# VHH binders against q2luc0: the designs that were tried, part 13

Target 1, 332 residues: q2luc0
Amino acid sequence: MPIEFEQTFRNFLMEHQEKYNRTYHFLILMDSIITAAQRIELYYRTGALKGNLGMAGSINVQGESVMKMDDIANEIVLHYLAASNRVIQVVSEESDDIVDMNKDGGRYFVYFDPLDGSSNVAHGLPVGFLFGIAKRNLDGNMKGPEDFHLREGNDYIAAGMFVIPTGMFTLALRDAGCWRFHADETATYVKPMRMTLPDDPKKWELSFNSANTTVFSEKVQSWIQVNISKYKFRYIGALAGDFHRLLTNGGLFMYPAIVKHPDPKENRPQGKLRLLYEANVVAFMCREAGGDAIDETGTRIMEIKPAGHHQRTTLYVGSKPIIDELASLFKS

## First folded at step 4 (VHH)

Design G21 (framework vhh_8h63_2)
Fold by ESMFold2-Fast, scan of step 4:
Structure G21 (fold): chain B 332 residues (1-332), chain A 120 residues (1-120)
Amino acid sequence: as target 1 above (332 residues)
Amino acid sequence: ELQLVESGGGLVQAGGSLTVSCAASGFTFSDYAMGWSRQAPGKERELVAGIYSGGSTYYADTVKGRFTISRDNAKNTLYLQMNSLKPEDTAMYYCAAEYLGSYDEYFDYWGQGTQVTVSG
């Protein structure tokens, strides 16, 4: 096989911003995020071997408790973000409240889900590490209240995802596109590939939990009945995996409101996905790939003002023609 | 060349109101987060209000409920409506712009400032 020296992620970032003579603070932050992802992948691959009885929440042969994989992943991300000394505050799926880091000297807010699809760990199926990044206020110093971190997706500067343990990493940069990288044999991310949603409807896929079809709204049920046969149907039940395929093939990923459940307590009119570290992340990435994302009122995901750290939303994300059609439907 | 020009400052009695404005040119205004900072004699500059391209706003605790920031992207203009002014609000008020597409460096651009003096 030929010897090829592929562009590394670090070289890609340096090339991408070289004309601006920018500092390396973002690169330092990204190095920490990449290191966290590499460590999570290591624990995922070896988790069944730890403690001799193996699985998260189990007890090993010495009677010691094994931490859940989502708890381990959260601690790994928090550790490396803190070590970067570049983060002001974080919002994590696994943390009830905002986590303060370097409030005075930090530059970034980070929103993350350290292990999306954690139920897949027991089955050896892919899981996701999703993140979004926003930068501090205009004076370079944190002067805001605790809720200043509650920012719209339009205020993000970057968002990305790792599909663990596949070695796939995708990063979107504001107004600079969406890019996919692959880990080489040294776990270095290499070979940037520009991601744009294909215009070919024959490639388009539709992705959602079809078991919920009868509990969706009438508008959503009617749209599905007319359109489902026009798409390839794919659903793995982990946002990173389903969205990763969407970036390659185009089409639609959706998580509709549950409004017709026989048990009213099971209704989720606000949706299930989290705005800050799931919906905004994939919306941002999809926009940079030439797509769009809306909620079930037809509002753009990245324009929704968060009211809390763990705010939920419905999600429709994918190819613009599909999203435009759905926005019109939801506004009618 | 990015330019920010503030106007609308002046002398006002305590309890009064003023609106300061900032005219922006030389860049795509809608791509920038905009804000108002102030600096009183002998004190550090503080951010009093910010507005992002999507319309999200921030206010310092000292001005919450009294000041309102707004932007007109069609006119490339930023506003700060200041109500119930206090002597402590006396400062030079600066318009600021930050390019949100910057991944690593912010490009803080500042105007010459407009003086607000509150007597009383």
Scores: ipSAE 0.014, ipTM 0.402, lowest interface PAE 6.7, mean pLDDT 82

Design G22 (framework vhh_8h63_2)
Fold by ESMFold2-Fast, scan of step 4:
Structure G22 (fold): chain B 332 residues (1-332), chain A 120 residues (1-120)
Amino acid sequence: as target 1 above (332 residues)
Amino acid sequence: ELQLVESGGGLVQAGGSLTVSCAASGFTFSDSAMGWSRQAPGKERELVAGIYSGGKTYYADTVKGRFTISRDNAKNTLYLQMNSLKPEDTAMYYCAAEYLGSWDEYFDYWGQGTQVTVSG
C-alpha cells in the first residue's frame, strides 16, 4: 500500500461530536486555531528574512526579528479567532488589554500565548503556541464584564499547544483525555495518540532553571537537594518544549517563587508564569494526561481565581505522586 | 421524566409581537440554564436566547433588541417575548436545557417545538 489512511483531527472531533449529535461551534473554533498555527509555522520558516527588511539598516537583526515574529503571530491568531465568529473575548500575552470579539453570538473565551520561547527562533529551536478555551456559561455566576474573562482553569473545556515548526500538536479535552497529532504532507493533523504520563519513575524528568536554585525558598531548595539526582534533568527554556517532554516521560516541570535574589527587585514571590494562558493551559493538559498541578501554597492551579488577565503564579506540574508530595510539603 | 412543553406559537404579521412559553418538569428548573433555539426548514438550528439560573441573559445578534427571554422559577416556566417580528423569524422554536459541561455543547432535552410564522 503506497498510502496509509490515518484518522484526521477533524474526524477525531466529529467522532466525539456525533456521540452528542449537537453542534459544530467547537469544530469551527478549532479549525481557526489550527489555521492560525499553520500560518505561524509558515512565518517561522520564511518570515525572518522578510522581517529583516522592515528594520533599520543592520545586517545582524535576529533579536528584533524574533520580537517581530511575536507581534505577527499575535495578529494571525486574533485574525482567525475573529473570523471564526465564535469567540466572545480573548486574552493574549501580546495584548495589554482584553480583546472583545463577538460579545452576543460568541460561545468561547480564548486565552493564548502565540509564540512562547520566541528567543529560541534566532537559534533554530522550537517555540510554542499555547491556548486555553472556556465556554460562555449559562449558570448566572458571572459578576460583571471584568469577571467574564477571569475564569478558573476548572472552567476550561480544552487546552493545547503547537510545537513550532515541528508539525506537532497536542490537545486536551475536558474529561476526554490528552491527545497528540502530527501534520502530514498536506499539513493536516492526523494520527491521534493518547498521552498519559508514565508512572515509571525511571523515565521521569525534572525541568526548571537551575541558575535560580539559590534564590528559591528553603523548602524548595531542600526538596531539590534530596531529589534532583533521582531524575533526568532537562530544561530548554520554552514551556511548550519542556512540557512536551513532561507529557512523554513524566516527572516535574516547575517555576518556583524567587524570594532570595540579591537584587530585591528581581524577586518574584508570585512566580513568573502567567495563570490564564500558560499555567492553566499546562495544568489542564497534565490533568487530562493523569497528572496534577499546584502553586507554592499547595493550591491546585486550576482552582485559582484570577484577579487580572495577566496574573502570575508559581507552577509545579507533572506526575501525581510528585505533586502530592510537594503539596504536603508546601502545606506543612 | 424530564419534559419541556412549548406553547404560544402562531401566525403573526411583520412588525407584530408574540410570546412563546415553555413549561418544564422533571428536573430542578431554578438551578438549570435554559434557552430558546429555532430552526427554519433547510437551515441549521441556532440558539437565539439563553438565560442563566441567576437571571443573566444572552441573545444572538439576529434578535438582540427585539426579543426578551425571562423565567419564572416559581412556575417552572420559560418565556420568550418577540417584538418587531420579521419574516426571517419564521421557524420552529424549541425550548431546551443547555448543559455546557463538556468541550462540546449539548442539550439535555428538546420539546416538540412551537411554530412561529411571520407573514409579510
Scores: ipSAE 0.079, ipTM 0.465, lowest interface PAE 4.3, mean pLDDT 82

Design G23 (framework vhh_8h63_2)
Fold by ESMFold2-Fast, scan of step 4:
Structure G23 (fold): chain B 332 residues (1-332), chain A 120 residues (1-120)
Amino acid sequence: as target 1 above (332 residues)
Amino acid sequence: ELQLVESGGGLVQAGGSLTVSCAASGFTFSEYAMGWSRQAPGKERELVAGIYRGGSTYYADTVKGRFTISRDNAKNTLYLQMNSLKPEDTAMYYCAAEYLGSWDEYFDYWGQGTQVTVSG
């Protein structure tokens, strides 16, 4: 048998682009995103030894202020996106305001959650780095921050996520599929694998925080009662991890509205997950894998017009037959 | 309908100069990245120059220092000024527009091209 050379992420992108006239801007952006992910993973793995796992405002044993891991991850992503010189503006889960970068020469808007499932950091459990990418609107008047950052998921050109520290990276490209890569011994992402949700319901999983079942709507509670025994139940409490498993096995991941909480201030009728950098990301990836995603009104996630950069949404994402059934239920 | 029409090609002696032009219609020219690619018989197409909305330019190593790309947004016209031409520059030259809605970073070829022949 001849020696097999693994296809790298760079090779994969270059082979999928038109060879005769390429410009490399997307490759440069992706190189920066991958570098940021590799640096976040290093901080996560070595954080206890360097004191980086402390909370913001804490003092380590050397008397130095300790940054929260969320803040460290955010600074890493912002640094490498700015260094790419390809980004117009970013929306980050960890930044209250829109961040301007290269407004004139930039080509991309980037939406990201630098460390999803950050509560898992103290316990050594997986966390995620999620991102979505849109390009400049050719039809629109490119004026004002609202024109730049408030984009529907259908306007995204790519979305992806890293499961930290596992070395697992998944990227969906508009009309080009959803692809999984793994880091090799040199931390290079290799071996693209096409992800398609399985048609076999015996593989399907149901994923949600079951502790919240009694505070969901009556429609959602009734659906759970009918369907809970049809599928395997899996939930680790980190969107990147739960969604990567969903891409392999199919089924449903959901984050319903909380509408029946005993303490009214804990109700979240609009949902908890963020539209731009969480729900749109998994919705886009799931669509490229042959699935779909809706909110609790039966509206497709990627068709929702954001009213603000940190807008929340309910989320139902996964296998198309389940999503179609839920859409009918929510519209009734 | 988006349309690109190339002109200005012809015969030129080695060491000479030539300017090719591209007239654009059917879209908002100033919002597009524009480029020039070429293809000689038996060779792959090569992107030789690109110019972005903000005026930033790219040149292939084969033409760097000899070719200059420019745009006139008021006239919806793209230019390629070719200096110190070599026989190896002989090719069909195609005007291209990049659609920013695609993740695939490439130029679409909309015109039939203009032939540039450099003799020696």
Scores: ipSAE 0.016, ipTM 0.371, lowest interface PAE 5.7, mean pLDDT 82

Design G24 (framework vhh_8h63_2)
Fold by ESMFold2-Fast, scan of step 4:
Structure G24 (fold): chain B 332 residues (1-332), chain A 120 residues (1-120)
Amino acid sequence: as target 1 above (332 residues)
Amino acid sequence: ELQLVESGGGLVQAGGSLTVSCAASGFTFDDYAMGWSRQAPGKERELVAGIWSGGSTYYADTVKGRFTISRDNAKNTLYLQMNSLKPEDTAMYYCAAEYLGSWDEYFDYWGQGTQVTVSG
């Protein structure tokens, strides 16, 4: 019986490293991230039977307290990142404060959203695990632990996402492209595929929450009115799922500022998405796939200096011709 | 274009000391982690020491406690102070620079090397 060999994720990373100077630190970190993602998938797939899809403090069918799925996913990621012994500090969507890990021997800062689109869990719809990675910089100008993790997206070395429960994995490496991997029947990620945004406008999609159209700025509303008919419209309400589709079809994903809400308390002029573990992640991946990303001032997402670890931003990410047009509009 | 030029190699008696230096030009030195590797005839290259922009260091087990790496960012110069030298330390010593934005710890730039010979 003939044996066919697929290139594994491990083999792919090893082929991209300098032969004589391999360190394996990044490979060890990525192994831990993949393990975390696969454990989150397991909890998602079995959650209905185990009664663990409820809100924190609810009671499952066995009379036990149920953790919110977001909390379970967060604990899984923190456990495996700590086990890698390569992480200095973590910023998580589900953790109010930065999480310290290996301060002495760690090399990486990790930013993650362990379960994006969690409202989809109860309906069996896709959710995402997003992450970004930056390297340690012990520059004497840093003032404290909080300053060490406050990195621009341009300082990231890698960013990626998992679509759950399908297990599709996409990873962008600085100056080395954006790549998609598929899990085989042994749960091994194989068959790297280079991701490049299509140049064909007939494939392009527009993705946003259309219920918010009337509360966007005049410039954004006017752009939508002129351009919406030029695109296929798709939106599932999970960033990883919507962005995964964007990487294959091209077009635009946007999360504009909310500036005209009837209730002023609901306005979000700074946007809703988180800079470090959502916007920077998809901006980084999109750049490596030949696209771009800006905020509503026309500033590139990855050039925004964070003022805090949960800082928000508006987001426009996708095909470069669309982003160039919007940047011109926002600067006018 | 970043260029690395090593100097300070030579002949030393076993138990002696020697300092090798590396002058960097072309880009901002502060953005790079710097390292020293060595290669003896018939052996594979060995990474012996590294230093990050903020001064954090690492050393190979073969040289821990004997070698000290340091950098002068104002002069764009890297140093390796070698103490208690052994005949086994005889090798060509190479300076290397790694851009801190790289996802891997492999080095982006290499010098031509400086020969260190330890007699005993």
Scores: ipSAE 0.014, ipTM 0.326, lowest interface PAE 7.3, mean pLDDT 82

Design G25 (framework vhh_8h63_2)
Fold by ESMFold2-Fast, scan of step 4:
Structure G25 (fold): chain B 332 residues (1-332), chain A 120 residues (1-120)
Amino acid sequence: as target 1 above (332 residues)
Amino acid sequence: ELQLVESGGGLVQAGGSLTVSCAASGFTFSDYAMGWSRQAPGKERELVAGIYSGGSTYYADTVKGRFTISRDNAKNTLYLQMNSLKPEDTAMYYCAAEYLGSWDEWFDYWGQGTQVTVSG
């Protein structure tokens, strides 16, 4: 009986490092991130039994207050990042302020969304854990502009996402490509598959909240009207799920500005997605897969200088020919 | 394998000047951020100056206005020009290299060091 051995994530990562010239700091950080993802997946899968599918302040069948699932996910990620002893500071969607960790000896800034699409949890639909990683300068003591936690996506060294609870993990490494892994029966991530966006327009998908079409800018509405019939339409309301599909089929994911809402309070001219831990993450991964990402001014997402750790942006991410066309449209 | 070799240290009088240099090999020098750290006996290591691949520089408050970091990408060499030297500048000076765009870190990105002693 033939025996087949799958390459593990750890083995894959070590093959991308020179045997005698590398520290293992990044591997230690990634082990902690993977452990956090596995614990979040466990909580998602057992949430109905433990009451973890409710919102903060919800009451379970025992009359007890239930912690919101995204708060649980946030605490899990923070715990394992701190345990890695490799992180200087963290920006999390669920934390109002930056979180200080190992200021002495920490090497990384980590930006994360611990549970993207949390409204899907109650419906048994996929959610995402997204992260981006940037390095501190040299021996961890340099205090230049590049050492601030408000980093451009171009300064990221890695970005990735887990599709929970599917066991699907995708990681992009700077200048080393975008790779997909699947959890095996032992919960070990195995079988690296290089992700490149297909050049075949017949495979291309378009992904956005179509309910917002009439409140988008005129340029965006006109582009949709002309182009929508060229695509398969898919949208599940979780960035990780929609983006993972995009990596397989190519096309476009977009979150345009909301500028024509009849209630002015609902306008989002800056977009809704967060720059540091959502837009930069998928922009980085998409670039490593041969695509690109821009905002509604035609500016590359990874070139935007953040003004705050929760800064929002519009997002257009996907196949390079589509993004190049949209950049020209937005600059006109 | 990445190698950094410092030279140019020595004994100088207070108020004098000295240039230390670092010869780099085993990597694409122009892609790396380079820096100088120092360690005096009984003190912690201190980063005194850094220069990024794009040319931006950093200086510790203790050396601002006195030290100048520069690089020669054609010669794969890093320099630290030290002016108005003080006895407090006495230390072993170490060269460091880091690729900020890499997802991993060099195992060995420190040189052997070069001793600078300021008398007076």
Scores: ipSAE 0.016, ipTM 0.383, lowest interface PAE 5.5, mean pLDDT 83

Design G26 (framework vhh_7b18_3)
Fold by ESMFold2-Fast, scan of step 4:
Structure G26 (fold): chain B 332 residues (1-332), chain A 120 residues (1-120)
Amino acid sequence: as target 1 above (332 residues)
Amino acid sequence: QVQLVETGGGLVQPGGSLRLSCAASGFTFSDYAMGWARQVPGKGLEWVSYIYSGGSTEYQDSVKGRFTISRDNAKSTVYLQMNSLKPEDTAVYYCAREYLGSWDEYFDYWGQGTQVTVSS
């Protein structure tokens, strides 16, 4: 095959920088995140052969502890973030407490879900690694320890996702757009493509767990009944995969409140997705792609102030005309 | 609104010392990281040193151990103490304020620059 040279992720970052900047710190952080994603993909790809898909706390035939894949992914991300020496604190889906790293010299707060859709791993279906990044605003002027890691999505400087094992990586940068990259033969991310949600309703997709339709609110059920035949329906149960498709085709991804379950203890009026490392991540990326994201009160996701590092939210994310319609419905 | 005014440049002999000052106005100085960059004749601009609002510092490798950046928040001033000066330190030195709203680290406001010449 002829040799063709593509723009690399590093070339892309350098070309998007303002003249005279010092972006090497962000590049070091991103290199660590990319390395972590590549290691997670290796474990996913070889998991069936090596038994890496076991249960957390299980013991294999040799008496060794078997870690669940999402625990392995978490340890990989924590290792490479710590090695970057650029991270102050981390919030991870798989860590009960916030993780302190380089508190004295760190520059970034990182929020991540190392393996979204982990139930898909056993079936060879795509999973996601999602992350969000905030930068310290003012040294010595932060209000308290709880303010360090509890940031609104509007305070994020970047958010992204990897669709494992597809070799697709999407990164949104504050006020600089949303960009998709593809891994080449050397596993280097290349060929940046600007992502903008299509205005053509013929391309639009609707994505949600249809098994929950009867337990959603009356407003949501009524909206679905009127609109379901207007859209192509797709849902794979991994946020990164479903959202990557949304960036290409437009439409709506939603995870509504569960309020009508026959068993009241199964109700989730606050939704199921996590604000800091799932909803804010896709909301940030969607905004940079020309879309929007709201919760079931019609409030923009990125304006929600977190009350805890594992706070949940309902989520509606996608094309602006759909989001605007739903915001009006929810505020009525 | 935002103004950065450099002083302290001049002619100095190799091995000598020089202290640059940058007086800032038009913003809450204590809230911002500040830096120094230099333009060497015939070459591009390079950053020299950086000081965070909290006082932590960073230096370009070629000036480590010779240059010291400091700040006085009460005076809204950032300083660059330059020791053991070399002919290759000859440049126009610019004071700059960091832009906090970006994924990258870059400077949004620059002073007019002050000439430093290291010659016998």
Scores: ipSAE 0.041, ipTM 0.459, lowest interface PAE 5.7, mean pLDDT 84

Design G27 (framework vhh_7b18_3)
Fold by ESMFold2-Fast, scan of step 4:
Structure G27 (fold): chain B 332 residues (1-332), chain A 121 residues (1-121)
Amino acid sequence: as target 1 above (332 residues)
Amino acid sequence: QVQLVETGGGLVQPGGSLRLSCAASGFTFSDYAMGWARQVPGKGLEWVSYIYSGGSTEYQDSVKGRFTISRDNAKSTVYLQMNSLKPEDTAVYYCAKEYLGSWDEYYFDYWGQGTQVTVSS
């Protein structure tokens, strides 16, 4: 048998560039995103060592306004995106305003959450780095900054996520599928595996914060009561981790509206997840894997027109039969 | 001095074909991407097609499947083959040279004088 060579992410992407931006620009952008993810992973792992008891300075350093892991992750992503020289503007969960980069020469808008599930960091539990990519309007008819960075999920050309600290990487490309990659011992992503949601209901899982059940709408509470026993229940509180599992097993991830909280200030009728860099990202990946995603009005996530770069949404994402059932329920 | 000279425009009936040529001089042609843009009367410049130095191509959605961009590095010439022409394709067509540096390939530093394409019965 001859020597077998692992197909690298670079080789895989070169084969798919003919579908998208038939140039090396997308490859350069992806190289920067992967580098950022790997640097975040390294800081997550080494941060645990620095926080270990026995380092007399660690408590003093933290007490003296040491940067949080989410701020560090944001700086890493911004640095490598800027270094790619391919990004026009960025929307980040950790940046209040849109961030201009190579506005005149860039090709891409990037939407990202550098460290989803940051509350898990202190406990050594998984967190996620999520991103979505839209391409510049080739007409060059730029009306204003809001017209260009505020894109529907249907306008994305790619979306992906990394589970940290394991480094598991999933990337969806418009009309070219959803793909999972594993880092080898040289930290090179290899072995593309096409992800398709299983049609087998016996594999399906349900994922949501069950502590919020009593504050959801009556429709959602009733659906949970009838259906929860039909699923394997899994929830780790990091979207990337919960969704990575969903891609393998099928089922449903949801973040419903909070409408019945005893304290009205805690109600979130628009949901908690961010449209541009969380919901659109997983909706895009799910569509490419044969699934679907809707909000609590039954509207497809990727068809929602953003009114602001930090807009929130409710989210129901997963296997098409479940999403179709919920869409009918929400429209009734 | 960079020069771009377009030829091949003219009058054609709907459904017809035209081939535009752009002869380039004053730079190392093979190192640069080239593009075509058009100016419809009463509208600004609209990007049409782009060909990279390595041969990869991109097209505006409205011309995709009907127009083909190509290049001949030995002749320092870029071409636009236009098929299934529509009245809406009536415009002045400009050849353009890529701006190298931090600019996107769709940003051009030199343009030709243009060639008129008229699609009418």
Scores: ipSAE 0.012, ipTM 0.194, lowest interface PAE 8.8, mean pLDDT 81

Design G28 (framework vhh_7b18_3)
Fold by ESMFold2-Fast, scan of step 4:
Structure G28 (fold): chain B 332 residues (1-332), chain A 122 residues (1-122)
Amino acid sequence: as target 1 above (332 residues)
Amino acid sequence: QVQLVETGGGLVQPGGSLRLSCAASGFTFSDYAMGWARQVPGKGLEWVSYIYSGGSTEYQDSVKGRFTISRDNAKSTVYLQMNSLKPEDTAVYYCARDEYLGSWDEYGMDVWGQGTQVTVSS
């Protein structure tokens, strides 16, 4: 053919419009999220020139205030979500309280971590922007659980992540799969690729902080000792990056409970990752890609009812055969 | 082509009645849930009533007991019988098609009519 045309993210989303009520509202919200991600990526790439890689409240050599990059990323996301006029409330990793937006006309709750792996910023390594979206019941007079921000992951309509500054964007849509897009020379996300976890154990990866192995539960330690040699081991300490790789090769990412630390203050019996804007997000994407996710009791991550907007959880996410085995182990 | 045409609006005194009709064409009417929504000046769009393909109905609390939605699949028409009309019922009333057989919130209104004006005043 004489000319090839790239399918853009917008064109892709419009072709899947039948899956969502009033899809133009969802398109407006996604446009705002993409714009926020593009601005975060710009600040990350140019951070040294603008002094954006310092700590919050620091002063650069010219006496100007230097914001921490995660604070800048948070402000960018909040600005564009508010500008969409489609969001009821936001839960952000960087905001202690729930942020109210359009309470009367908003359609969506948005949960986000604007800069996952922020410790990588000082080293020039990739970071992530993670988000999840839940929808309000808008039929006028029915005030149900859909009107509250403390939602189970099963109530999400979409979840996604950007790996910054790589130009990679992954989006999972409820009952419509998990898809990867790449930014072209104009910073437009193009060329959707459907993501499915490989059913090939030879490619499977295992990802966790091995320094914590001796402080995990006996069940987890035993499982690692028996199984670690069957996997390729990969861990970079940023959820978005570790999970991005998992979507390509399959396997397991885990963040177990820390229950045997010699210093009791270092124990994390509830895990470290946040349920609403980290664990639910990767669980949702993984499930749309044919995998699953559970906590250390064998409960599915997306079935956990949050008791607070910053609630923590243990996390096991990846290929379904591995997750099914671990669920059986944890319930025994 | 898919089309919805509303009729039956007009001026009525408080306590009066009006019957709105919505004639559908260009699709298999019996397969779709249908609804009525209204746009009140300064308040925005609100749903009024909904009728599923199987005939079950739902109403906004402010119209419950006063309004009745019904359908005639043979005529491809949905109706809204409005009784005991109040000044606050003054609005443009829209007929709409919903492709989902059970929920406003998931699949909502995908086709809208042009609207018909209802004015309740003395």
Scores: ipSAE 0.000, ipTM 0.124, lowest interface PAE 16.0, mean pLDDT 80

